# VH-VL binders against q7z443r523to685, part 37

Target 1, 163 residues: q7z443r523to685
Amino acid sequence: TSLNMSTHQLTITVNVTSLEKSLIVSIDPDSPLLMTLYLGFQYQPNCTHFHLNITLPKDKVWQKDEEYTWVLNPEHLQHGIGTYYITAVLSERQEGAQQTPSLVSVITAVTQCYYWEIHNQTWSSAGCQVGPQSTILRTQCLCNHLTFFASDFFVVPRTVNVE
Below, E stands for the ipSAE of ESMFold2; O stands for the ipSAE of OpenDDE; V2 stands for 0.75 times the mean of E and O plus 0.25 times the DockQ between their complexes.

## First folded at step 18 (VH-VL; framework fv_levilimab)

Design Vm6 (at its last look DockQ between E and O 0.54; V2 from the best seeds 0.00; counts 0 for: pae O 8.0 > 2)
Fold by OpenDDE, look of step 18:
Structure Vm6 (fold): chain C 163 residues (1-163), chain A 122 residues (1-122), chain B 111 residues (1-111)
Amino acid sequence: as target 1 above (163 residues)
Amino acid sequence: QVQLVQSGGGLVQPGGSLRLSCAASGFTFSSYGMSWVRQAPGKGLEWVSYIYSGGSTHYGDSVKGRFTISRDNAKNTVYLQLNSLRAEDTAMYYCAKGYPWGRGSPDYFDYWGQGTLVTVSS
Amino acid sequence: DIQLTQSPSSVSVSVGERVTIDCKSSQSVLYSSKNYLAWYQQKPGQAPQLLIYWASTRESGVPDRFSGSGSGTDFTLTISSLQAEDAAVYYCQQYYSIPYTFGQGTKLEIK
């Protein structure tokens, strides 16, 4: 989904149905943009009222697809099951080849890391978390044990309001 | 017109130190990441270090812990501090400018400095 | 790390002939419909010069005889009609991930 970013901010609405999974938010512009994302639970956040914030693009990444990705782990989503709002406020347009109105693609997904627990013959997420280098293309799993690992990945429906 | 003018370098003994400078002009320096790329005599190109516009840094494995990239936006200059130099560090060192793209940090190099020779020999 | 392997390592070609240089990456450098792959030309005694970026876009001032193609892991630089001034070493470079890496280079000589 691509959005025209002719305005100064957009709000992403995501319904979180699990407190054990990580939320991956990708806000990918077709031209360099500086933006700050604010997270709110059951309210639309702003620069003065929010739970968490991040500035994109990330100032240090290992791969390009990480630059405009925000990984929210369960510890960041402990406010409850319900509607989370992410307000992206554009700070400035970076120097680039294109000065026409930029399109922004927004993708939201949930994921978790699992391993096969031999004793119980089941998949478990114990001791595992989604790493900060995860993107909509790959899941980084950080575990405190060694075993056979896997991950699930689901694109989460969202609504985007542009203001 | 974009210009990258390098200075520093020279001959140094193993274990020694050098500081390279690259003065930039013709573009909004503070908005761009900068890289150092080196080339040993008769060899290919090797990326050495990158500094984001925000100041975060990356290094090649061969120079980690020994080299330090930094920048002074007020002077439009990027630096490379070379410590604990080894014979294998002998190379022509280039500073390079990235080009803006759809991401935050341009890192294909549309402009290069003239190069600075670093020779490490006993 | 992403390794780039060029082929051939060297080639000698006559003026007016077509030249192709291949670059293979150990993993895909494609994301969001963009290939994070560049080509450079380095003439003797000079700094490298950007030829192609995004795998197929020519840098300003680069002659039309230079073109880039490919996607994912396989890329090609083509010189449609070789000129004497094209004698140089050519490098591919990926900027998909840190560390940035170059191919080993292809030395192009004029026969």
Scores: ipSAE 0.012, ipTM 0.604, lowest interface PAE 8.0, mean pLDDT 88
Fold by ESMFold2, look of step 18:
Structure Vm6 (fold): chain C 163 residues (1-163), chain A 122 residues (1-122), chain B 111 residues (1-111)
Amino acid sequence: as target 1 above (163 residues)
Amino acid sequence: QVQLVQSGGGLVQPGGSLRLSCAASGFTFSSYGMSWVRQAPGKGLEWVSYIYSGGSTHYGDSVKGRFTISRDNAKNTVYLQLNSLRAEDTAMYYCAKGYPWGRGSPDYFDYWGQGTLVTVSS
Amino acid sequence: DIQLTQSPSSVSVSVGERVTIDCKSSQSVLYSSKNYLAWYQQKPGQAPQLLIYWASTRESGVPDRFSGSGSGTDFTLTISSLQAEDAAVYYCQQYYSIPYTFGQGTKLEIK
């Protein structure tokens, strides 16, 4: 690797099959890293061509598992059903730095908030959204009403080696 | 090498205000989060507030809305503004350096200031 | 909030003896194979000083007679072969979740 200035990146692919569930992307680097994530629908995004971005670790968290977590709600995923690409670009310090390979683990999950709709006797998502404090460990549900709630959760771990 | 030198504090009546200062040296101040931790006389440690390197803040429930943490990177100084002081705010106040470096929240407090006493009494 | 409970609250022992101090957390502080727990020493009239972080890693300059162990909710600080200068109050602290919290402290006295 170059020690004068370089970018290292990884790509996460997610096949979105529902426009109603939220996507949780959790990154667990083995050492603290500053990174920027870029989202693209059916193309590989980069720093100049993307739908959304985020910088990790987040500016403010309440629990350590939130620091490297990106919550993508249905409004962020309304580009369509299909393959979304996430490019994570890692930052490096200049001058005198010795660069070693970093191991980065990636976990993706989908989640949705539900409540019991009394008159239909069914579960509904109306008036509820997955909140920004959600992680692979817990779902924050933000609802405009007070009813009985539930959420589902499906986790797909991925590990990549960044060199 | 790393030094945190505190100033401010003293005796104040209930409802009063004080500002505490903590001047840092021996590290790149703007790259680290800073915290305040207090210790009432004869009691244990209580975390009070934290400011990220990027300026975001957290407060303990007992001080939220009354205390304000801030930083001045040009002066390598973190401040704690204590407003609407109560008798239970009487304590030794320590500033502490967070770890790891950079934009993330602190993992633990590797360096502490010498402490500044705040006494709230009528 | 995560509550930390230390035991014993105080202990009085002779130089050269082994001392253990326990810290129990109301919730797990283990995430991603790391335990977000630290130990501090506060000698009389001084600010706290970091001893142990990540539950078991000694801070630079801390004598190897200090060791930390445990995982999840149960943690132990061990002082092997106690020295006179180890008389202090010891605190555990979690840094997993806001608010960061400390144990109530364990006072170690020399007989």
Scores: ipSAE 0.615, ipTM 0.836, lowest interface PAE 1.1, mean pLDDT 83
ESMFold2 (binder alone), look of step 18: mean pLDDT 91; pTM 0.941

## First folded at step 20 (VH-VL; framework fv_levilimab)

Design Vn1 (at its last look DockQ between E and O 0.03; V2 from the best seeds 0.00; counts 0 for: pae O 9.3 > 2, placed apart)
Fold by OpenDDE, look of step 20:
Structure Vn1 (fold): chain C 163 residues (1-163), chain A 122 residues (1-122), chain B 111 residues (1-111)
Amino acid sequence: as target 1 above (163 residues)
Amino acid sequence: QVQLVQSGGGLVQPGGSLRLSCAASGFTFSSYGMSWVRQAPGKGLEWVSGIYSGGSTHYGDSVKGRFTISRDNAKNTVYLQLNSLRAEDTAMYYCAKGYYYGRGSPDYFDYWGQGTLVTVSS
Amino acid sequence: DIQLTQSPSSVSVSVGERVTIDCKSSQSVLYSSNNYLNWYQQKPGQAPQLLIYWASTRESGVPDRFSGSGSGTDFTLTISSLQAEDAAVYYCQQYYSIPYTFGQGTKLEIK
C-alpha cells in the first residue's frame, strides 16, 4: 500500500560529530502544513527506506513551539558519526495555504544536558538526557538525580523554499 | 512588563531611506517572532514584514525588494530598513510581538509599539 | 493572498446594545481544528490591541462582553453589551498564510 504523498520535499543535511549529544530539528512552515520526516544515515531517506520517521505537527504538545520540532537522542543516532539526512515530505496544502513559492524555516541544533559534578569539579552529562519536549529555544533535561543543571547549544538556522 | 519602544521615523523625500527601530523589553526577545504593521492616514492596517525568531524574513508584496527587516537579539531590537520610499509608504508604522514563545513565527500580535510616523513627501 | 472582508464598515450603536461584526475570508483559515483568525481593537490615537485569537479565545484582560465565533470562512466578533469605551475600529486578521492580512476595519461609534 502506497501513501498519498506530495511531490514537494526538502532535504536537511546534518553532520553529527558526537554520539553523546541530541539533535534538535525544527521545521516551521509559513502556513499550516502536514509533513513526514524520514531519517537516514549516509543516504537520503524516503518513505520506504529510512531509520526513523515522525509526522509533524505533533498531535499533542505541551507548548506551541514543540509542534514542528523533532528531538533525536543519541539512541536515535546510534548508526555512527557522519552525515545524517532528513527528508521532509510535505502533504498537500489546503487551498488557502497553497503558495508558490512557500517558505519553510529550518533550524538544526545540537545540545546536551549537564550538571555540575562536585567531586570532580567538572560538568557531566551522566544520568541526563534531552527530553522530547525540547525545542530550539528550550532544552528539557531529564535526569535521574537532582543537581544544578545546564545545557550547551549550537544552532544552524536556514530557510528553504518549497515549490 | 512587556514594552516595545519605537524610533527612527520622520519626513523624507520620495526615493529616500529611513531606518526604524523597535526596542523590546520585558520578555525573552530572541524567543519570539516580530512584525511590522503600517497604517496609512485614515486607512486600515497592513502587514508589512515579519521575522522569525530564527531569522527567516517575510514581506508584503508592496514592499518586497525595498524594505528589509532584521533583528539584533543582543540589543533586543527589531529593525525595518525602508529604501526607495514612495508617497504611498506614508503611514504610521507599528512593531508587533509574536504571541507564542519558541514558535518563532510572527503570527499574531499581543503587544504593539507606540508607532512611528513615516511621511514621504516632496 | 487571503482577503478578509468585514461588515459593516461602520456602525453606530447605543450603550448597552448588542453589536456584531462579521469577517469573511476568501479562503478557509481552518486547519487541524484551529481557526487562524484574530480580532484587534484600535481606539483613536492608539496602537491596536489584541482582543481575540484562534477565532474565539479572549486575550487576557479583555472584558467578558467581547466574544469571537465562527469557523472556516465566516467569523463574528460580538459585544454583548456595548460600553462607551468600546468606541474604536475593529479589525480581523488571518495568519493562516503569508502574507498576513487584515480586514478593512469596522468603525464602531457610540450613539
Scores: ipSAE 0.015, ipTM 0.604, lowest interface PAE 9.3, mean pLDDT 87
Fold by ESMFold2, look of step 20:
Structure Vn1 (fold): chain C 163 residues (1-163), chain A 122 residues (1-122), chain B 111 residues (1-111)
Amino acid sequence: as target 1 above (163 residues)
Amino acid sequence: QVQLVQSGGGLVQPGGSLRLSCAASGFTFSSYGMSWVRQAPGKGLEWVSGIYSGGSTHYGDSVKGRFTISRDNAKNTVYLQLNSLRAEDTAMYYCAKGYYYGRGSPDYFDYWGQGTLVTVSS
Amino acid sequence: DIQLTQSPSSVSVSVGERVTIDCKSSQSVLYSSNNYLNWYQQKPGQAPQLLIYWASTRESGVPDRFSGSGSGTDFTLTISSLQAEDAAVYYCQQYYSIPYTFGQGTKLEIK
């Protein structure tokens, strides 16, 4: 969904219904933007009160579609099932006149890595984690074993407010 | 205005080592990523390695584990350490400046150094 | 790894004529409305020079006879009204995915 970011803040609300899956937050600005995201559980975070933050675009990527993607694993979501708030704020570090409004699209999704347990003929997540190269288009699975892998993907309903 | 001055090339034996240097001027070096690109005689271009302004690194498949890119922001210099050299590493090595749009990634390559020749032969 | 294939491999054309050079990528280099593909010119004995970035944006100081077009996997560099100084090897380059890769080059000769 495209949004006008003429205000320096954007709030994303997402309901997390599973503690086994990773949350993927993808921001797609129409032009490069420096921004910081702040995560809060059941409150609206800001630069002085938050659980986690990240600066986008990332400092290292293997593919360009990773630059504006925040991967939040179950360890990062330990606060529980419920409503998480993400505040996106433009960074003071900007090249040129970044004050002009830019369109920003936001997608939130959940994903999890699975492998086929041959002896039990079932899918399992044991020994696997969703890695930092994951995007809304693909899941990086980091496992301590080698086997057949699969992942799921589900777009999570969200509410976005521009301030 | 932007200048990338390279040094450190030469003739080495197979299995030898060499360190290439690229001294930068005319821009805020610490804000930009840097890359090395090589060209074997009469051949095309091959990206070798890149380093972000923040120090994160990437390597091409043919050099991973043998070459090391580094930077010294106090000296405005990027380095490429070439170890375990092979005949197929013989090439002109260019340093290239990345483009800045807030993170200093080692891509776009808007300015290039003059090149330095590395010859690996016995 | 993303493979870039250029065509033609070589071309000889008279001053004032138009040339197109194609670059085909083994996978899309499009993300967020941007194509992560550059074009470079390399004259004999010189380092490469950036001509076009983001597939179609001309670098500062590049003559307007150079233009880039295309999206996704298929890209074209067009040189209109060729000049004698345009004799060079032209390379496309993707920077969408590590490792960054170049096309094999297209040698342009002015006859």
Scores: ipSAE 0.559, ipTM 0.822, lowest interface PAE 1.5, mean pLDDT 84
ESMFold2 (binder alone), look of step 20: mean pLDDT 91; pTM 0.936

Design Vn2 (at its last look DockQ between E and O 0.70; V2 from the best seeds 0.00; counts 0 for: pae E 2.7 > 2)
Fold by ESMFold2, look of step 20:
Order: structure tokens, then sequence, then C-alpha cells
Structure Vn2 (fold): chain C 163 residues (1-163), chain A 122 residues (1-122), chain B 111 residues (1-111)
């Protein structure tokens, strides 16, 4: 979904139903924007009260689609299943950017890495983790073994409020 | 006016080292990523290395492990340390300014230095 | 790595004529409605100069006779009403994925 933003803040609400999958949050503006995201469990976070934060675009990426992607692994979602809030605060526009309302595309998805367990003839996630280069376009799988890998990917419902 | 003034090139033996410098002026240097692009005589362009405004670095496969990019924001200068040089490293080396300014990846290189020739020959 | 293949490798064209140069990417460079592809001009003995970014956006100060088009994997640089000073080598470059890569170049000569 694309949102017309004329303010400096928005809040994303996502219901997490599994503690084994990673949450992919993509906030992709139509022009370069500096933003900080804050994560809260069961409350709306801000710059002084949050569980985790990240600054976008990321400091180091290998592809353009990584720049505005937050990967939240199960360890980051340890507070439980339920409603998570993400507040995005826009700080600064890039040189030459228009001073018009920005269009921001927000997509949330869950993903998990698997390998084919030949011994049991089944898919397993043991020893595999979703990596930081993951985006809505691809899942990076980091495994402690060298076997055949795959991932799933599901777009999940979320609610976005502009402040 | 944006200027990128390069220095540090020359003739060096295989296995040797050089340090290239690129002094910048006319823009807020600390806000922009910088890159090195090389061109062997009579050949095309090859991106060699880049450094983000925040100091994160990337390298092309042909130079990874041998070249090191760095920046000194107080001196408005980006450096390329060339180690374990080989004959195939012979090229004109250009520094280039990235755009837009932020800590993310640039979209393009809008200003280029004059070039510094590196020759690796025994 | 994303490979860029330009065609033709060389072209000879008279002043006032139109020329097109193609660039084909081994992978799509389209993301979020933007194509992450540039065109540069390099005259003999000089550093490269940016012409076009985001596939079709002309850099400030670049004459209107230069235009870029295409999307995804197939891109074209067009020079209308060629002038003598346009003799150069033209490179496409992708900035979608590290390492940033260039096409092999297209040499444009004036007949």
Amino acid sequence: as target 1 above (163 residues)
Amino acid sequence: QVQLVQSGGGLVQPGGSLRLSCAASGFTFSSYGMSWVRQAPGKGLEWVSGIYSGGSTHYGDSVKGRFTISRDNAKNTVYLQLNSLRAEDTAMYYCAKGYPWNRGSPDYFDYWGQGTLVTVSS
Amino acid sequence: DIQLTQSPSSVSVSVGERVTIDCKSSQSVLYSSNNYLNWYQQKPGQAPQLLIYWASTRESGVPDRFSGSGSGTDFTLTISSLQAEDAAVYYCQQYYSIPYTFGQGTKLEIK
C-alpha cells in the first residue's frame, strides 16, 4: 500500500502470530528520506520509549531494496505473540528532493529459512536464520551447515496510521 | 565549485604498494559516499571500491583483500591503499563523488577526479 | 554480479543524425518504480561525465539531445541531432547491486 505523507511520523501496527518466523518491514519512500523506526509490543513507541530502533536507510547494503528494510528475527520479537507497533519518524530529506508530500510504500511480511533434512525427508529450520540482507524481494538464509536451502514468504496484514 | 584533486600514482613493481589520495572541496564531504573507479589502458570502466559517509566499505571482487579504502573527514580526503599489486592493476584510477547525500548507497557518481595513473611493471 | 552488455560496440554517424545505443542488463534493475541505471560520456583523455540517471533523468547541464529510455533489463540512450563534440565512448552503469558494474562501452565516431 502507498501512503501520501505530509507529516513527519507514521505508525505501523502488525499482529505477530508466530515466534518462529522473522518479520520483514519495508518502508520505501518515493524519494530519499532519513528515518528512525521504533518498535513497541502492545504500545505505540516513540523516541524515548521503545524496545528496539533502527535508522533507515541502512549504513551498509548490497542491493537497493535492502536500504529501507527492517529484519526482525524471533529474538527481536521475544515479548510474545500479539500486536507490535512501529513508529517511523522522518528526519531529513536528501539534497534536491522535492518539498511535497512523500509517497511511502509499507509492506510487512513473515519469512523463515529451511533446509532439506535428507535423514528425515523433511524441511527443518534448525541451524538456519534469516539474514540482514533479506527484503520483500528475497530472503537471505544463513545456516551453520552446507545443505540445500529454501524459504517461505507471506505478506501479512498491518494497519498504518499517519500522525 | 566541486573539485576532486588526486595524487599518489606512479610506477611500482609487482607485489609493491601505493597509496592514492583524493582531496575534495566545494561540498560537505562528510555527508557523501566516495568511490574509486579504474580504467586499464584502452579498456572500459571498473568500479573498484566505495566508502559510505558513515565509513562502511565495499570492494570489487578483483581487489578484495588487497585494496583498502578509507576517508579522513577532517581533511576532506578519501584514500585507496593498493597492496600486492599485479600487472593487471595497471590503470587510470578515478575518484568519484556519490549522490544523493545520506548514509545509504549513492544513486550515481556526479563528479570525478582528474585521474591518477598507476603502472605496475617490472 | 549484474552484467551490462552494450550494443553496438562502435558506431560512426554524421553530424545532425540520430544515434541509439542499447544496454541490456543480466538482471532487472527496477525497484519501487525506479530503474537504477546511469549513462556516462567519456571524451578522449578525460574523466567520465554523468549524462543520465534513473534510466531517463537528464543530469543538470546536459543538452536536450541526450535522452534515456527503457525499464527493467533493456535500456537505450538516444542522441538526436548529433554534434561534433559528442564523439566519445558511452557507458551504461547499474547502481542497483554491489558491485556496481559498467557496460563495455560504445565508441561513437563522427563521419
Scores: ipSAE 0.420, ipTM 0.778, lowest interface PAE 2.7, mean pLDDT 85
Fold by OpenDDE, look of step 20:
Structure Vn2 (fold): chain C 163 residues (1-163), chain A 122 residues (1-122), chain B 111 residues (1-111)
Amino acid sequence: as target 1 above (163 residues)
Amino acid sequence: QVQLVQSGGGLVQPGGSLRLSCAASGFTFSSYGMSWVRQAPGKGLEWVSGIYSGGSTHYGDSVKGRFTISRDNAKNTVYLQLNSLRAEDTAMYYCAKGYPWNRGSPDYFDYWGQGTLVTVSS
Amino acid sequence: DIQLTQSPSSVSVSVGERVTIDCKSSQSVLYSSNNYLNWYQQKPGQAPQLLIYWASTRESGVPDRFSGSGSGTDFTLTISSLQAEDAAVYYCQQYYSIPYTFGQGTKLEIK
């Protein structure tokens, strides 16, 4: 989904149905943008009322597709099962940056890291979490043990309001 | 006018150390990332290290653990500390200006210093 | 790491002729609508100079005869009409992934 970011902010609504999985939020602009994302649970957050925030693009990324990705682990979603709101507010443009209008693509997905537990003959996520370098295209799994790992990935339906 | 003026090169023995400096002018230094790129004699270009405007750093695998990039925004200067130098580190070292957006990524080299020669030889 | 391979490694061309230099990436450097690939020119005894950024955008001050094209993994630098002052080594460079990497270079000589 592509949105015209002629306005100063957008709101992403995501229904979280599991407290064991990580939420991946990708806000991909067609040109470099500076923005701050605010997370809220059961309310629309803003710059003065939020549970968590992040500024995108990230610095010190290893690949470009990480720059505009926000990884929310279970500890970030500890508020409960329900509707989470993410408000993205555009910041002042940096020197040399392209001017608006710009298109922004928003993708939300949930994922988790699993390993095959031989003794129980089942997939387990114990000791594993989704890493901050995860994107819509790849899952980084950080585990405190060594084994064969896999991940699931599901695109989560969302509503985006441009304000 | 953007200018990058380098200093600090020279001849050193293996295991020695050098500190390179790159003084910047003509732009808002604190808003831009900076990189170091080196070129061995008669060879191609190799990215060595980069520092974001915010101070985050990255290194090429060949220099990781031995080189340190840093910046002093008050002096508009980026530095490269070269430790545990090896013969294969012999090269012309260039500082380069980074990207103007994305919080100052050190990945867009529109301006370059004049180069500083580092020679590591016994 | 992303490897960039240029072709040819060297070429000799007469003034006024068209020159193309290819750069192939081991993986795609395309993200969103942007290709994270630059082209540089390095003349003997000088520092490199940026020619093209984002694969196809010409840097300010660069003559119109220079152009960049391509997307994903295949890129081309074109000099439509070679001039004597264009004798140099040309490098492609990706900044999609750290470490940033350069092609091995293409030495362009004038016949």
Scores: ipSAE 0.337, ipTM 0.788, lowest interface PAE 1.5, mean pLDDT 90
ESMFold2 (binder alone), look of step 20: mean pLDDT 90; pTM 0.931

Design Vn3 (at its last look DockQ between E and O 0.61; V2 from the best seeds 0.00; counts 0 for: pae E 2.7 > 2)
Fold by OpenDDE, look of step 20:
Structure Vn3 (fold): chain C 163 residues (1-163), chain A 122 residues (1-122), chain B 111 residues (1-111)
Amino acid sequence: as target 1 above (163 residues)
Amino acid sequence: QVQLVQSGGGLVQPGGSLRLSCAASGFTFSRYGMSWVRQAPGKGLEWVSGIYSGGSTHYGDSVKGRFTISRDNAKNTVYLQLNSLRAEDTAMYYCAKGYPWGRGSPDYFDYWGQGTLVTVSS
Amino acid sequence: DIQLTQSPSSVSVSVGERVTIDCKSSQSVLYSSNNYLNWYQQKPGQAPQLLIYWASTRESGVPDRFSGSGSGTDFTLTISSLQAEDAAVYYCQQYYSIPYTFGQGTKLEIK
């Protein structure tokens, strides 16, 4: 889904149905821009009222696809099952940046890291978490044990309001 | 006018150390990432290290643990500390300016310093 | 790491002729409709100069005879009509992922 960012903010609504999975939020602009994301639970957050925030693009990445990705782990979603709101507010563009209106693609997905537990003959997520370098294209699994790992991935339905 | 003026190169023995400096002017230095790129004599270009405007650093595998990139925004200067130098580190070292968006990534080298020669020889 | 391979490694061309230099990446450098690939020109005894960024956008001050094309893994630098002052080594460079990497370079000589 692509949106024209003619306004200075957008709101992403995500229904979280599991407290054990991580939420991946990808906001990909067609041109470089600076923005701050605010997370709220059961309310629309803003710059003065939020649970958590992040500024994108990230300045510690290994690949470009990480720059506009926000990984929300279960500890970030500890408020409960329900509707989370993310407000993205555009910041002032840096010197020399393009000033043309930007299209923004928003993708939300949930994921978790699993390993095959041989003794119980089941997939387990114990000791594993989704890493901060994860994107919608790649899941980074950080585990405290050495096993064969896999991940699930589900694109979460969302609504986006541009204000 | 954007300018990058380098200093600090020279001849050193293996295992020695040098500190390179790159003084920037003509732009808001604190808003931009900076990188160091080197070129061995008669060879191609190799990215060595980068520092974001926010201070995050990255290194090429060949220099990890030996080189340190840093910046002083008050002096509009980026530095490269070269430790445990090896013969293969012999090269012309260039500082380069990053592109002007995001948090100032140390890529998109639109301006370069004049280069500083580092020679490591016994 | 992303590897960039340029072709040819060297070429000699007469003034006025068309020159193409190819750059192939080991993986795609395309993200969000932007190709994170630059082209540089380095003349003897000088620092490199940026020619093309985002695969196809000319840097300010770069003559119109220089152009970049391509997407994903295959890129081309074109000089439509070679001039004597274009004798140099040309490099492609990706900034999709760290470490940033350069092609091995293409030496362009004038016949």
Scores: ipSAE 0.432, ipTM 0.821, lowest interface PAE 1.3, mean pLDDT 90
Fold by ESMFold2, look of step 20:
Formats: sequence, structure tokens, C-alpha cells
Structure Vn3 (fold): chain C 163 residues (1-163), chain A 122 residues (1-122), chain B 111 residues (1-111)
Amino acid sequence: as target 1 above (163 residues)
Amino acid sequence: QVQLVQSGGGLVQPGGSLRLSCAASGFTFSRYGMSWVRQAPGKGLEWVSGIYSGGSTHYGDSVKGRFTISRDNAKNTVYLQLNSLRAEDTAMYYCAKGYPWGRGSPDYFDYWGQGTLVTVSS
Amino acid sequence: DIQLTQSPSSVSVSVGERVTIDCKSSQSVLYSSNNYLNWYQQKPGQAPQLLIYWASTRESGVPDRFSGSGSGTDFTLTISSLQAEDAAVYYCQQYYSIPYTFGQGTKLEIK
């Protein structure tokens, strides 16, 4: 998706089907862009009406693929299963407008951390959480116990609209 | 014109402390990440620490827990507090400006200070 | 941590000749469409200077004889027509992952 110097918003819609998996939203521009993302459940959010927001690129990362990644854990998605809207708004700038168009890649995925529960011979998520350093390239698993762990990862459909 | 003017440094005994300063001009300091890079005599470059425009910090493994980076946007200055110094910390210390614009970890070091020497000797 | 290994460690070459310096990364530094790999030049008694960023993009004011190439894990700095003022130590540096790391350097001398 190409962004012109006049483009101010990008709307992402994604259908969340599980309240136990984490949603990974990656907005990866081809050049540095400052933006604020707003989350809404079943409505299009804006800067005055939203459930959650984040500013990208993140203030602190350990790897470049984290900079434009928003990790939404089940606690962030407690509003329900269904359609979530994410409005991405370019931050207002004091300097001149960017002259070249920016291309933006948007990927959404769900992921969850599991451990093998030997007693029941089954996978469980108890005591494990998807960490904030997770990206489309890797899932950070934060567990309060040390056994064999795994994660799943599934890219999910989304739509992107530019105005 | 971008300038990074360093001060501090000198001779210190093992276990001692120093504070390095780097005063910036010629760009909007608050919008850029800053880093410290050191070079031991006759050796290569080692990234030591970085601070994001928003104030978040990172450290190299060899200095983690001993060094503290900070910034004062009102004075356009980045600092490196060197504690629990060891002989292997002896080096020329450079401050460096990230490029390009704004928030995020420093992308690359487009401007460097003149360097300040730190010598740790018993 | 990502280790960068440069080759050769040193080279002595005549003015006007072509020089290549390789940098090999222990892990890919490619994310999306960008290689997070820089090249620096350091002359004796001076601070390093940025030559190349994004693996292949020349910094403003850097002569056209300097070029960068490569992707993923294998990168090359090329000086197409060596000048006397190019005598320096050259470093590659990754900024894909913390801690940022440098190659060990390649010393370029004029015969």
C-alpha cells in the first residue's frame, strides 16, 4: 500500500476468533514513519475514542522487527470476539512534507504459547504468555515454569483502507 | 552544521567512576537517538550504549550494570556514567548521533564526537 | 549476538586500483526490504565517518568510487579507483539487533 504526503489515515480491520490467542499487528513502512494506532472493538476508533493506543516506532526495542509491531494479548482483547478496527494516524510534523510516497506492509497474525504438560500428555497455556517482544518473525514466550515450550503462529486475513 | 563536543575522561583507578558528556548542536537533539562507541588502543570499535529519543536505554554486554546513559534535552547533552571501571574499559570513547529522523533505536551513526580518552590503571 | 567478520584484515594496494572488503554476518540483518548494515571509514587519529548505510546507500558527500553491495549475511565494500586519501581502517556495523556490533576492521594502506 502506497502512502502519499497527503494521506493521514490507514484503517485495518481484523476478525478475532479467539480470546486466548494474542494478535500481532505489523505495520512496516519502507521508510521511517511516525504514527499512532488506535484500537476499537466493532467501531472505527480515532484519537478521542478508542480502547487502546500505541505510538510506532516503539520507544524501546531489541531488534528492528519489533519497531512497528503491536502485540495485543488476550487482556487487551477482552472486549470480545469479532471485528477489531485499528486506525493508524501519521503524527503531525513541524517540518516540510515528505515528498516520496511510502509503501506500507500490513500483516496480522495470531499466536499463543504452549507447554507440554507431562501429567496429562497435552499442551497447555497455563503459566505462559506471549511477550511484548513478539513479532511476525518470532514469538516471545514468557512462562513461570521451565519445561518444553512451543508456540503456534497463523497469519490471519485483514483489510486495509487508505483515505 | 552538526557538532558533537565531548568532555570528561581522564585517569581513574580500577573500581573508580567517571562521567562523560557530549554536547550537541546543529540538529533537533530531542528527535534523535544517541550512542556511545569505544575503541581500546590498537583495537576495533565496540558499541557501548544507546539512548532513544524518548529516553529508553540499551547497553552492551560488557558494560551492562556498570554504565548508565542519560540525556538532558534542555541542554542538548548526552551523558555516560562509568562505574566500577576495569582495566579493559580503557579506550577512546566517542558519542555518536543516530540518523535518520525521530523515534526508534539509532539506525546508524552519521556524526561522531571528537572522542575522549578514558584510562583505567592501577 | 550478531558477529561480523571482515576479510581481509589488511590490504596494501596502489593508487587507482580496485579494492574489495567483505563482511559476513553470523545472522541475517535483512528485515522487510532493508539490510541493517553500515560501513565506516576511520583515518588515523580521527573519529569514524559513515560511508554507506542500508548496505548500499552512499552517505551525502561520499565519493562515487565507494559502493556497497550484498544482502542478508554477505556484504561487500568496493573502492573502484583507490586514492591516496582512502588509506584508513574500514568497519562494517550491524544495527539490526542489540547489541549493535562492528566487524574487526580492515586496514587499507597505499603501496
Scores: ipSAE 0.409, ipTM 0.750, lowest interface PAE 2.7, mean pLDDT 84
ESMFold2 (binder alone), look of step 20: mean pLDDT 91; pTM 0.936

